# VHH binders against A disintegrin and metalloproteinase with thrombospondin motifs 9 (ADAMTS9): the designs that were tried, part 24

Target 1, 201 residues: A disintegrin and metalloproteinase with thrombospondin motifs 9 (ADAMTS9), of Homo sapiens (Human) (q9p2n4r1735to1935)
Amino acid sequence: LPQNCKEVKRLKGASEDGEYFLMIRGKLLKIFCAGMHSDHPKEYVTLVHGDSENFSEVYGHRLHNPTECPYNGSRRDDCQCRKDYTAAGFSSFQKIRIDLTSMQIITTDLQFARTSEGHPVPFATAGDCYSAAKCPQGRFSINLYGTGLSLTESARWISQGNYAVSDIKKSPDGTRVVGKCGGYCGKCTPSSGTGLEVRVL
Short names: E, the ipSAE of ESMFold2; O, the ipSAE of OpenDDE; V2, 0.75 times the mean of E and O plus 0.25 times the DockQ between their complexes.

## First folded at step 21 (VHH; framework vhh_6fv0_2)

Design u6 (from s4 with G53S; at its last look DockQ between E and O 0.78; V2 from the best seeds 0.00; counts 0 for: pae E 3.3 > 2)
Fold by OpenDDE, look of step 21:
Structure u6 (fold): chain B 201 residues (1-201), chain A 120 residues (1-120)
Amino acid sequence: as target 1 above (201 residues)
Amino acid sequence: QVQLQESGGGLVQPGGSLRLSCAASGFTFSSYSMYWVRQAPEKGLEWVSTITSSGGSTYYKDSVKGRFTVSRDNAKNTLYLQMNSLKPEDAAQYYCAKEPYWGDHTEFIRGQGTQVTVSS
């Protein structure tokens, strides 16, 4: 059985992009093979829950007073804030790229991402310039349920920027992660060391 | 590097006026919103006012609305704070600061400040 999309080409003579079953770490997983007409096809995982639960956001509002965290940190559209932060963005994901050698999600691959607002935001990434008072507003959501994959215990996020704070919650089975990240300006991203490593369930 | 230098502080009686200036260098001044903060003795840093990069919008702490006016001259890389009808509670060290931007990892960068004292 093929272990990657390139082997799918070799063994099956396939040249069309699409879903294929690959043997990954001893189990059959459904993988979307993109670029099958080329010599370097790429592996993607189709997210069952799609855009609604797989997104990354750089929040675009800034408090007038950067020293406060109003409303107990809750997001409000009627906040005393500016709404013209052009560096903001919102990206949602239908598929995510996976490196089957390292078993890491490549968060910067946006081939099957949709940016509905502002600038593209990498997978599993969030941030803002909302406040310097530990008041994160940027959000990211990961839902791997149904894919056959989960994040490992070693998957970590790092906070970057000034007054950066993050609140990240991962489900016990590692299939669900939600995070709030921000600062003045701050963000959270998967660690470059451990990255966003996944395992086969 | 970003450099800010405040001036214009001094001693005034209640009801008096001062005009603070902030000379900016080391960054494209006209591309950034600027803000004023102040710190009174034994108190934390307090936000006073913000002005957008173009000067098109201004925002104020409630207690200074109608009394303070923030402005800027982008050609001179200078930020201003006109303070009228000063009250004793306005006495503080005043600082100007550059608003950070995404990818621009700038902490609360402010100058040495300028002292404002209000006393009869």
Scores: ipSAE 0.775, ipTM 0.915, lowest interface PAE 0.6, mean pLDDT 94
Fold by ESMFold2, look of step 21:
Structure u6 (fold): chain B 201 residues (1-201), chain A 120 residues (1-120)
Amino acid sequence: as target 1 above (201 residues)
Amino acid sequence: QVQLQESGGGLVQPGGSLRLSCAASGFTFSSYSMYWVRQAPEKGLEWVSTITSSGGSTYYKDSVKGRFTVSRDNAKNTLYLQMNSLKPEDAAQYYCAKEPYWGDHTEFIRGQGTQVTVSS
């Protein structure tokens, strides 16, 4: 069985984008091959739970008073705030790109993402410019259940910004992660030293 | 390099007035909202007012509404705070602050501030 999308093209004579079974780290994995008409097809994982459970947000509201954390950090539509943060955005994901050599999710590939408002936001990323207090509002969600993949224990996030705070919760099996991130234009992203590493279940 | 310089503080009697200025350089001043904040001795930083980048909207802490007016002159890269009917509780070191943008790691307080003292 082929080990990447280029081998699917060469060994099976396939020329169409689509789902193929690949042998990855000794196990069978369903991979969407994109760009099969080219010399450099790309590997994607189709997310079984889709857009509703796989998204990234930079929250667009900014408090009038950035030194407070109203409502104990709960999000409210009636905040004393402005919806004017131009870096804000919300992206949801049907598929994510995977580098099968390193077993890393490539969070910046947005080919199978939909940005429903604002700027595109990479996978597993969240932020806001809401408050300089510890009051993160940005959210991301990851659900890999049913894909045959889970995050490894070395998958971690870093916070960037003087006031950035993150609260990240991982399921025991590594298939679900939710994050709440932000702080005065801060963000959380997967660590550049560990990336977003996955393993085949 | 973002630079902010506050001025216009001083000693005033209760009920008096002062006008603070904040000279800005090192960034496109007209693209960013600005804040006034203050800090009294042994106390935390307290928000006073916010003005949007165009100057079209202004916001104030409740205790200063009607007494303080924030304004800006984008042609001169200058932020102002007109403080009227000053009270002893307004005595503090006043700072201006630039609202950051995505990826900024700029300190919230950039200048030395300017002292406002209100004699009881």
Scores: ipSAE 0.364, ipTM 0.761, lowest interface PAE 3.3, mean pLDDT 89
ESMFold2 (binder alone), look of step 21: mean pLDDT 81; pTM 0.812

## First folded at step 22 (VHH; framework vhh_6fv0_2)

Design v1 (from s4 with D104S H105D T106H; at its last look DockQ between E and O 0.51; V2 from the best seeds 0.00; counts 0 for: pae E 11.2 > 2)
Fold by ESMFold2, look of step 22:
Structure v1 (fold): chain B 201 residues (1-201), chain A 120 residues (1-120)
Amino acid sequence: as target 1 above (201 residues)
Amino acid sequence: QVQLQESGGGLVQPGGSLRLSCAASGFTFSSYSMYWVRQAPEKGLEWVSTITGSGGSTYYKDSVKGRFTVSRDNAKNTLYLQMNSLKPEDAAQYYCAKEPYWGSDHEFIRGQGTQVTVSS
């Protein structure tokens, strides 16, 4: 069986974008091949749980009083806030790009993402400019269940920015990750040193 | 090299007024939101008011709304707090503070403060 989308073209004679089964690290994985009419097709993983459980957010509200963390850190639509953080955005994902050579998710490829508010936000990224009291409101969610992939133990996040904090929770099997990230202003993103590495289950 | 210098504090009777000033230097004053914060003895730092860089929006702690007015003169690099109808609860060391730079480890930068005392 082919090991990448370019081999699908060569070995199977396929020329259409779509789902194909590839042999990856000795296991069968369903991969969406995009750009199959071109010389440079790209590999994507279709997310079984889709947009509702796979999203990235830079939260746009900023507290009137930046020295507090109201509601014990819970988000409230009726907060004493102004919606003026210019970097804000929300992106949700139906598919994510994977580099099959390195087994890393390419978080900045937004081909199969939908940005419903503000700026595009890379996969596995969250942030805000809400509070200087370490009160993160930005959220991201990853759900790889059913894709045949899980995150490896090497996947780590870094926090960047003034008063930046993150609260990252990973499921034991590596298929679910949720994060709350922010600062004044701050964000979290996968470490460039480890990337966002996956394994085939 | 950011410098903030508060002045204008003093002793007033309940119901009296004071106007605080904050002279700013070492940064582009009009580009940053400014804050007034205060600290009473044995208490933490308490937010009082915020004003945007242009001066177009102001925000206040509920207990001072209608009594305090924050303003700024960007030509003079000066922040002001007009305090009317002062109460004993307003007695504190008052500081002006500058909004931190995005993406930096800088803390809220404040001056040395000016003391407000409210007594009969």
Scores: ipSAE 0.005, ipTM 0.334, lowest interface PAE 11.2, mean pLDDT 87
Fold by OpenDDE, look of step 22:
Structure v1 (fold): chain B 201 residues (1-201), chain A 120 residues (1-120)
Amino acid sequence: as target 1 above (201 residues)
Amino acid sequence: QVQLQESGGGLVQPGGSLRLSCAASGFTFSSYSMYWVRQAPEKGLEWVSTITGSGGSTYYKDSVKGRFTVSRDNAKNTLYLQMNSLKPEDAAQYYCAKEPYWGSDHEFIRGQGTQVTVSS
């Protein structure tokens, strides 16, 4: 059985992009092979829950009073805030890039991402410039359930920026991660610059 | 390098007036919202007022509404705070601050401040 998309080409004579079953770390996983017409096809994982539970956001509202955290930190559209933060953005993900050699998600690959608002935001990343009072509003969500993959314990996040705060929750099985991140201005990103490490379940 | 320098503070009696100024340099002044904050002894930093880059919108702390007026002269890279009907509770070190921007600012940028004292 093929172990990567290049082997799929070699063994099956396939040249079309699509879903293929690959043997990865001793298990069969469904992998989307993109660029099969080329000599360098790339592997992607289709996210079962898609856009609804796989997204990254840089929140675009900024409080008039940057020293407070109103509404007990809850988001409100009618906040006493400006809605003109041009660096904001929202990206959702149907597929994510995986490097099968290093077993890492390439979080910066946005080939199968949809940016519905503002600027593109990498996978597993969130931030804002909402407040300096520990009031994060940026969100990210990861759901790998059904893919056969999970995040390893080494998958961690770092906070960057001024007055940066983050609240990140990971499920015990590593298939689900949700995070709130922000500051004035602040963000959270994967701690590894090379990607987000995953394992086969 | 971004620099902010406050001035205009002093001693005034209750009911008196002061006009604070903030000279800005090291960035495109008109592209950023500016705000005034203050810090009284043994208290945290308190927001006072915000003015947008163009000066088109202004916002105030409730307790200073009707008494304080924020303005700016973008040609002079200067921020102002006219303070009328001053009260003892307005006494504080006043700072002007620059609105942070994503990926560019790595610190909370404000000046050294100017002292406002209100006493009979």
Scores: ipSAE 0.515, ipTM 0.821, lowest interface PAE 0.9, mean pLDDT 93
ESMFold2 (binder alone), look of step 22: mean pLDDT 82; pTM 0.821

Design v2 (from s4 with G103P D104G H105D T106H; at its last look DockQ between E and O 0.78; V2 from the best seeds 0.00; counts 0 for: pae E 8.3 > 2)
Fold by OpenDDE, look of step 22:
Structure v2 (fold): chain B 201 residues (1-201), chain A 120 residues (1-120)
Amino acid sequence: as target 1 above (201 residues)
Amino acid sequence: QVQLQESGGGLVQPGGSLRLSCAASGFTFSSYSMYWVRQAPEKGLEWVSTITGSGGSTYYKDSVKGRFTVSRDNAKNTLYLQMNSLKPEDAAQYYCAKEPYWPGDHEFIRGQGTQVTVSS
């Protein structure tokens, strides 16, 4: 069985983009092969839950009073805030790039991402300029359930910026991650500059 | 380098007035919202007022509404705070501050401040 999309081309003579079964670390996984007409096809993982549970957000509201955290940190549309932060954005993901050699999600690949608002936001990334009072509003969500992959324990996040705060929760099996990140201004990103490490379940 | 310099503070009696100024340099002044904050002894930093880059919108702490007026002259790179009907509880070190912007990792900057004292 092929171990990557290039081998799919070699062994099966395939040239169309689509889902293929590959042998990854001893298990059969469904991988989307993109660019099969080229000599350098790329591997993607289709996310079962898609946009609803795989997204990254830089929140665009900023409090009039940057020294407070109103509503016990809960997001409200009617907040005493300005909605003019043009650097904000929201991206959702149907597929994510995977490097099968390093077994890492390439979080900066946005080929199968949709940016519904503002600027594109990388996978597994969130931030805001909401408040300096430990009141993060930016969100990201990862759901790998059904893909046959999970994040390893080495998959971590770093907080960057001023008054940056992050609250990140992982499921025990590593298939689900949700995060709230922000500051004045602050963000959270994967600690590895190369991506997020995954394993086969 | 971003620089902010506050001035105009002083000693006034209750009911008196002061006008604070903040000279800004090192950035495109009109592109950023500015705000005034204050810190009284043994108290935390307290927000007072915000004005948007163009000056089109202003916001105030409830306790200063009707008494304080924030304004700006973008041609002069200067922020102002007119303070009328001053009360003892308004006494504090007053700072002007520049709003931070994504994705820069620069800390939001304020000046050295100017002291406002309200006493009979």
Scores: ipSAE 0.506, ipTM 0.819, lowest interface PAE 0.9, mean pLDDT 93
Fold by ESMFold2, look of step 22:
Structure v2 (fold): chain B 201 residues (1-201), chain A 120 residues (1-120)
Amino acid sequence: as target 1 above (201 residues)
Amino acid sequence: QVQLQESGGGLVQPGGSLRLSCAASGFTFSSYSMYWVRQAPEKGLEWVSTITGSGGSTYYKDSVKGRFTVSRDNAKNTLYLQMNSLKPEDAAQYYCAKEPYWPGDHEFIRGQGTQVTVSS
């Protein structure tokens, strides 16, 4: 069985983008091969739970009073706030790119993402510029269930920016991660030191 | 580099008025919302008012609404706070501040402050 999309092209004579079964670390994994007409096809994982469970957000509202955390940190449509944060955006994901050599998710590849508002936001990132009172509003969600992959225990997030905070919650099986991240202004992203490493289940 | 310089503080009696100014340089002043904050000895840093870059919208802490007026002159790169009907609770060091707007704005930038004292 082929071990990457380039081998699918070479060994099976395939030339079309699509789902293929690859032998990865001794286990069978379904991988979407993109760019199969080129010499450098790319490997993607189709997310079974899709856009509704896999998204990244930089929240665009900012409090009139940046020194408070109203509503016990809950998001409200009737906040005393304005939507003017220039980095704001919302991206949702049908597929994510994986580097099969390092077993890392490539969070900046947005080929199979849809940005429904503002700027594109990489996978597994979130942020805002809402409040200086450690009141994160930006959210991301990861759901790998059904893909055959889980995050390893080594995955870590870092917070960046003034008054930056993050609250990252991982499921025990490594298939679900949710985060709330923000600052004034602040964001969270996977650490470059650990990356976003996955294993085959 | 961004520079903010507050002035216009002083000693007033309760019910008196002061007008604070904030001279700004080193950035495109009209592109940024600005705000006033204050710090009293027994209290932490407290938000007072915000004004948008164009000056089109203003916002106030409830306890100063109706008494304080924030304004700006974008041609002179100057922010103002008109303070009327001053109370002892308004005594503080007042700072103007530039709101962070862009990714990579790493500093909550403020000046050295100007002292407002309300006595008797």
Scores: ipSAE 0.018, ipTM 0.458, lowest interface PAE 8.3, mean pLDDT 88
ESMFold2 (binder alone), look of step 22: mean pLDDT 81; pTM 0.814

Design v3 (from s4 with G103S D104G H105D T106H; at its last look DockQ between E and O 0.72; V2 from the best seeds 0.00; counts 0 for: pae E 4.0 > 2)
Fold by OpenDDE, look of step 22:
Structure v3 (fold): chain B 201 residues (1-201), chain A 120 residues (1-120)
Amino acid sequence: as target 1 above (201 residues)
Amino acid sequence: QVQLQESGGGLVQPGGSLRLSCAASGFTFSSYSMYWVRQAPEKGLEWVSTITGSGGSTYYKDSVKGRFTVSRDNAKNTLYLQMNSLKPEDAAQYYCAKEPYWSGDHEFIRGQGTQVTVSS
């Protein structure tokens, strides 16, 4: 059985992009092979829950009073805030790039991402310039359920920026992660610059 | 390098007036919202007022509405705070601060401040 998309080409004579079953770390996983017409196809994982539960956001509202956290930190559209933060953005993900050699999600690959607002935001990343009062509003969500993959314990996040705060929750099985991140200005990103490490379930 | 320098503070009696100034340099002044904050002894940093880059919008702390007026002269890279009908509770170190952006700002940018004392 093929172990990567290149082997799919070699063994099956396939040249079309699509879903293929690959043997990864001793288990069969469904992998989307992109660029099969080329000599360098790439592997992607289709996210079962897609856009609804796989997204990254840099929140665009900024409080008039940057020293407070109103509404007990809850987001409100009618906040006493400016809605003109041009660096803001929202990206959702149908597929994510995986490096099968290193077993890492390439979080910066946006080939199958949709940016519905503002600037593209990498996978597993969030931030804002909402407040300096520990009031994070940026969000990210990861749902790997149904993919056969989960995040390893080594998958961690770092906070960057001024007055940066983050609240990140990971499920016990590593398939679900949600995070709130922000500051004045602040963000959270995967601690590894090379990607987000995953394992086969 | 971004620099902010406040001035205009002093001692005034209750009901008196002061006009604070903030000289800005090291960035495109008109591209950033500016705000005034203050810190009284043994109290935290308190927001006072915000003015947008163009000066088109201004916002105030409730307790200073009707008494304080924020303005700016983008040609002079200067921020102002006209303070009328000053009260003892307005006494504080006043700072002008630059709005942060996603890229390039790695610290809370404000000046050294200017002291406002209100006493009979």
Scores: ipSAE 0.500, ipTM 0.816, lowest interface PAE 0.9, mean pLDDT 93
Fold by ESMFold2, look of step 22:
Parts: C-alpha cells; structure tokens; sequence
Structure v3 (fold): chain B 201 residues (1-201), chain A 120 residues (1-120)
C-alpha cells in the first residue's frame, strides 16, 4: 500500500483528490489526498466529529471593567462587555493537515477550515483580550476519535501575552484536548519545540 | 512613546466637585478606549470609568454612577472626568489608562496620577 499521496499518484495513476488508504508506521490509515493534479499533493486527516468538536477561537468581547473576572469565569450573553477585539476570529475544521514524515499536525494549514467570523485561527489555538484578571474566554477543541490517530504525551502549549493564562485538559488516550486561553491580551499555541505530534493507534 | 499626564486633582470638601484631565500623546487617541482608575492608600487599583474611542459609549462603577461623568475631546487628545458630589471614599490617586489593542500592546499605560483629597 502507498505510504504517501505522491505514491498513490505514481503507483495507481490516480489524479483525483479523495480518500485513500495508506500504510503508515505499519498500520492502515485513511488519508485525504489534496492537490493530486499537481506535483506536490498534500496529506489530510478527515475529522470524524467535524466542525462542532474541532475549532479554534480568539474571543472578541472585552469587559467594560477589565479588572474583574465576573460570573466565576463563565461566558454570559448579558455581560458588561463590548465586541471590539479586532484580532478575534473563529475557525472550525473538517480536515487537518499532517506531515507524515514527522507525524505532526500542521496547525497553520487552513485549506479545510471554515472561518465564520473575524480572522482565521490556527488549529489548537485560542485567545482573547477580555480581562486583566486572568479570566480566559477563548476556547479550542480537538477531537481525533475515529481517525486512527492520537496525540502523543509530548504535546505542550505555550501561553503568550500580558496576564496570559491557559487551562488545557487532555484525555488519557490523547484523542481529546480542550483549552481555555486568554489574557489582556493573550493566547495559547502549541509549543514550536514539541509541535503536535500524533501516533497511529 | 505613549504618554499620559493627569491633572486637576486637589482638596475638596464632601459634596464638592473636581474636574480631572488627562493629556495623551504618542498614539492615535481616537482609536482607543480609555479608562479612569484610582488607588487609595494601602489598596489595589480600582476601576472607575471607561469611554470608547469615539466617545459614543461610557461605563461606570456603580458607586460613582450619576456623580461622575467621563468624556473626551479627540481633537485635543484629552480625556476628562467630572466628579460631582464627592464623598470621603472617593479620595485616591486617580490615573487615566489606555486599553491595549493587540497581544503585544502595552496594557494599563498610565501617568503619574493626580491626587484627590476629600476633607472628611
């Protein structure tokens, strides 16, 4: 079986984008090959749980009083706040790009992402500019269940910015990660030193 | 270089009035929301009021609503706080501050402050 999308193209004469079975690390994976009409096809993983469970957000509201964390940190539609953070955005993901040589997710490839408001937000990234009181409102969610992949234990997040804080929860099997991230202003992103490494289940 | 200079503080009797000013330079004043914050001796920094960049919206701490009025003159790059019906609990060092715009922007850039003393 082919080990990457170039081999699918070369060995089978296939030139259409689509799902193909590849042999990766001795195991079978279903990989979406994009750009098959070109010399440089790209490998993507289709997310079984789709947009609703795979998203990244930089939250756009800012408190009138930046010195408090109201509602015990809960998000409320009746907050005393303004929607005026210009760096805000929300992206959801149907597929994510994977580098099969390094087994890392390429978080900045947004070809199969949908940005519903504001700026595109890379996979596994969240932030805000809501409050100086360590009151994170930005959220991201990762759900790899059913893809044949899980995150390794090496994945780490870095918080950046003034008053930056993150609360990141990983499932023991590495298929689910959720994060709440923010600052005044602040964000969290995967560490460049560790990246988002995955393993084949 | 962002610079903020507060003025207009002083000694006043309970029930009196003061008008504070904040001269701003080193940034596009009209693009930023501005705050008034205050600090009493041995206490933390307390939010008083916020005004949007255009001046179209104003927000106040509950205890000062109806007594204090924030305003701005974007042509003069100046922020104001009109303080009426002053109470002993309003005595503090008052600062104006600029809201950050991006994650790399400076938060709570403020001047040296101006002292408000209520004779109590």
Amino acid sequence: as target 1 above (201 residues)
Amino acid sequence: QVQLQESGGGLVQPGGSLRLSCAASGFTFSSYSMYWVRQAPEKGLEWVSTITGSGGSTYYKDSVKGRFTVSRDNAKNTLYLQMNSLKPEDAAQYYCAKEPYWSGDHEFIRGQGTQVTVSS
Scores: ipSAE 0.307, ipTM 0.733, lowest interface PAE 4.0, mean pLDDT 90
ESMFold2 (binder alone), look of step 22: mean pLDDT 81; pTM 0.810

Design v4 (from s4 with T106G; at its last fold request DockQ between E and O 0.78; V2 from the best seeds 0.74)
Fold by ESMFold2, look of step 22:
Structure v4 (fold): chain B 201 residues (1-201), chain A 120 residues (1-120)
Amino acid sequence: as target 1 above (201 residues)
Amino acid sequence: QVQLQESGGGLVQPGGSLRLSCAASGFTFSSYSMYWVRQAPEKGLEWVSTITGSGGSTYYKDSVKGRFTVSRDNAKNTLYLQMNSLKPEDAAQYYCAKEPYWGDHGEFIRGQGTQVTVSS
């Protein structure tokens, strides 16, 4: 079986974007091949749980009182706040791009993301500029269950920015990660040192 | 770099008035919301008021509403706090602060503040 989308073109004479079975690290994996009419097809993984469980957010509200963390950190529609953080955005994902030579998710490829508000936000990223009081409001969610992939234990997030704080929860099997991230202003992203590495289950 | 310098504090009697100023430099002043915060000795930092970049909206801690007025002069890069009907509970070191955007560096509180003392 082919080991990347370019081999699918060469070995099977395929010319259509779509799902193909590839041999990845000795195991079968279903990969969406995009750009198959071109010389540079790209590999994507279709997320079984879709955009409801795979999203990234930079939260757009900022407190009038930046010194507090109201509601014990819970998000409220009636906060004393303004929706004026111009870097804010929300992206959800039906597919994610993978580099099959390194087994890294390419978080900045948004071809199969939908940005429903504001700026595009890379996969596995969250942030805000809500308060200086360690009150993260931005959220991301990853759900790889059913894809045949899981995150390796090497995957780490870093917090960046002033007063930055994150709360990252990873499932033991590596298929589920949720994060709450923010600062004044701050974000969490996968570490450049570890990347967002996956393995075939 | 961002610089903020507070002035106008002093000693007043209960019921008296003071006008604080905050001279700002190193950024486009009118593009940013600004805050007044205060700190009494060995107490936490307490928010007092917020004003938007244009000056179009103002917000206040409940205990100072009706007594304090925040304003700004964007031509002079200066933030003001008019404090009327001062109470002993208002005594504190007062600081101004700039609302950040992504990539801003430095502390939330950048000036040395100005002391407000209320005593009879």
Scores: ipSAE 0.616, ipTM 0.874, lowest interface PAE 1.7, mean pLDDT 92
Fold by OpenDDE, fold request of step 26:
Structure v4 (fold): chain B 201 residues (1-201), chain A 120 residues (1-120)
Amino acid sequence: as target 1 above (201 residues)
Amino acid sequence: QVQLQESGGGLVQPGGSLRLSCAASGFTFSSYSMYWVRQAPEKGLEWVSTITGSGGSTYYKDSVKGRFTVSRDNAKNTLYLQMNSLKPEDAAQYYCAKEPYWGDHGEFIRGQGTQVTVSS
């Protein structure tokens, strides 16, 4: 059985983009092969829950008073704030790229991402410039349930920026992660910068 | 290098007025919202007022509304805070600050401050 999309081409003579079954770390997984007409096809994992539970957000509102965290940190669009953070954006993901050699999600690949607002935001990334008072508003959500993959225990996020804070929760099985990140300005990204290590369940 | 320099502080009697200035350099002044904060002895940093880059919108701490007016002259790269009807509780070191953007090396940029003292 093929272990990557390039092998799919070689073994099956396939040249069309689509879902294929690959043998990954001893298990058969469904992988979307993109760029099958090229010499360097890429592997993607289709997310079962798609946009609803796989998104990354840089929150666009900023408090007039950057020294406070109003509403006990709860997000409110009617807050004493302005929606003028130009770096803001919202991206949702139908598929995510995976490097099968390193078993890392390539978070910066946005080929199958939809940016519904502002600037594209990498997978598993969130941020804001909301407040300097530990009041993160940016969100990201990862749901790998049904893909056959989960995040490893070593998967970590780093906070970057000024007064950066993050609250990240991962499910015990590693298939679900939600994060709230922000600062003045701040963000959280996977520690690898461009990749997030996964394992086969 | 981003630089902010406050001036205009001093000693005034209750009910008096002061006009603070903040000279800005090292960035496109009009592209950034600016704000004033103050710190009284043994108190934390307190937000006073914010003004948007164009000067089109201004926001104030409730306790200073009607007494303080923030403004800016983008041609002169200068931020102002007109303080009227000053009260003893307004006494503090006043700082101007630039709102950060991602990529700006995001340090909390404020000046050295200017002292405002209110005493009879």
Scores: ipSAE 0.867, ipTM 0.952, lowest interface PAE 0.5, mean pLDDT 94
ESMFold2 (binder alone), look of step 22: mean pLDDT 82; pTM 0.816
OpenDDE, look of step 22: ipSAE 0.703; ipTM 0.898
ESMFold2, look of step 23: ipSAE 0.365; ipTM 0.770
ESMFold2 (binder alone), look of step 23: mean pLDDT 82; pTM 0.820
OpenDDE, look of step 23: ipSAE 0.699; ipTM 0.894
ESMFold2, fold request of step 26: ipSAE 0.285, 0.411, 0.595; ipTM 0.719, 0.792, 0.866
ESMFold2 (binder alone), fold request of step 26: mean pLDDT 82, 82, 82; pTM 0.818, 0.818, 0.816
OpenDDE, fold request of step 26: ipSAE 0.838, 0.834; ipTM 0.941, 0.939

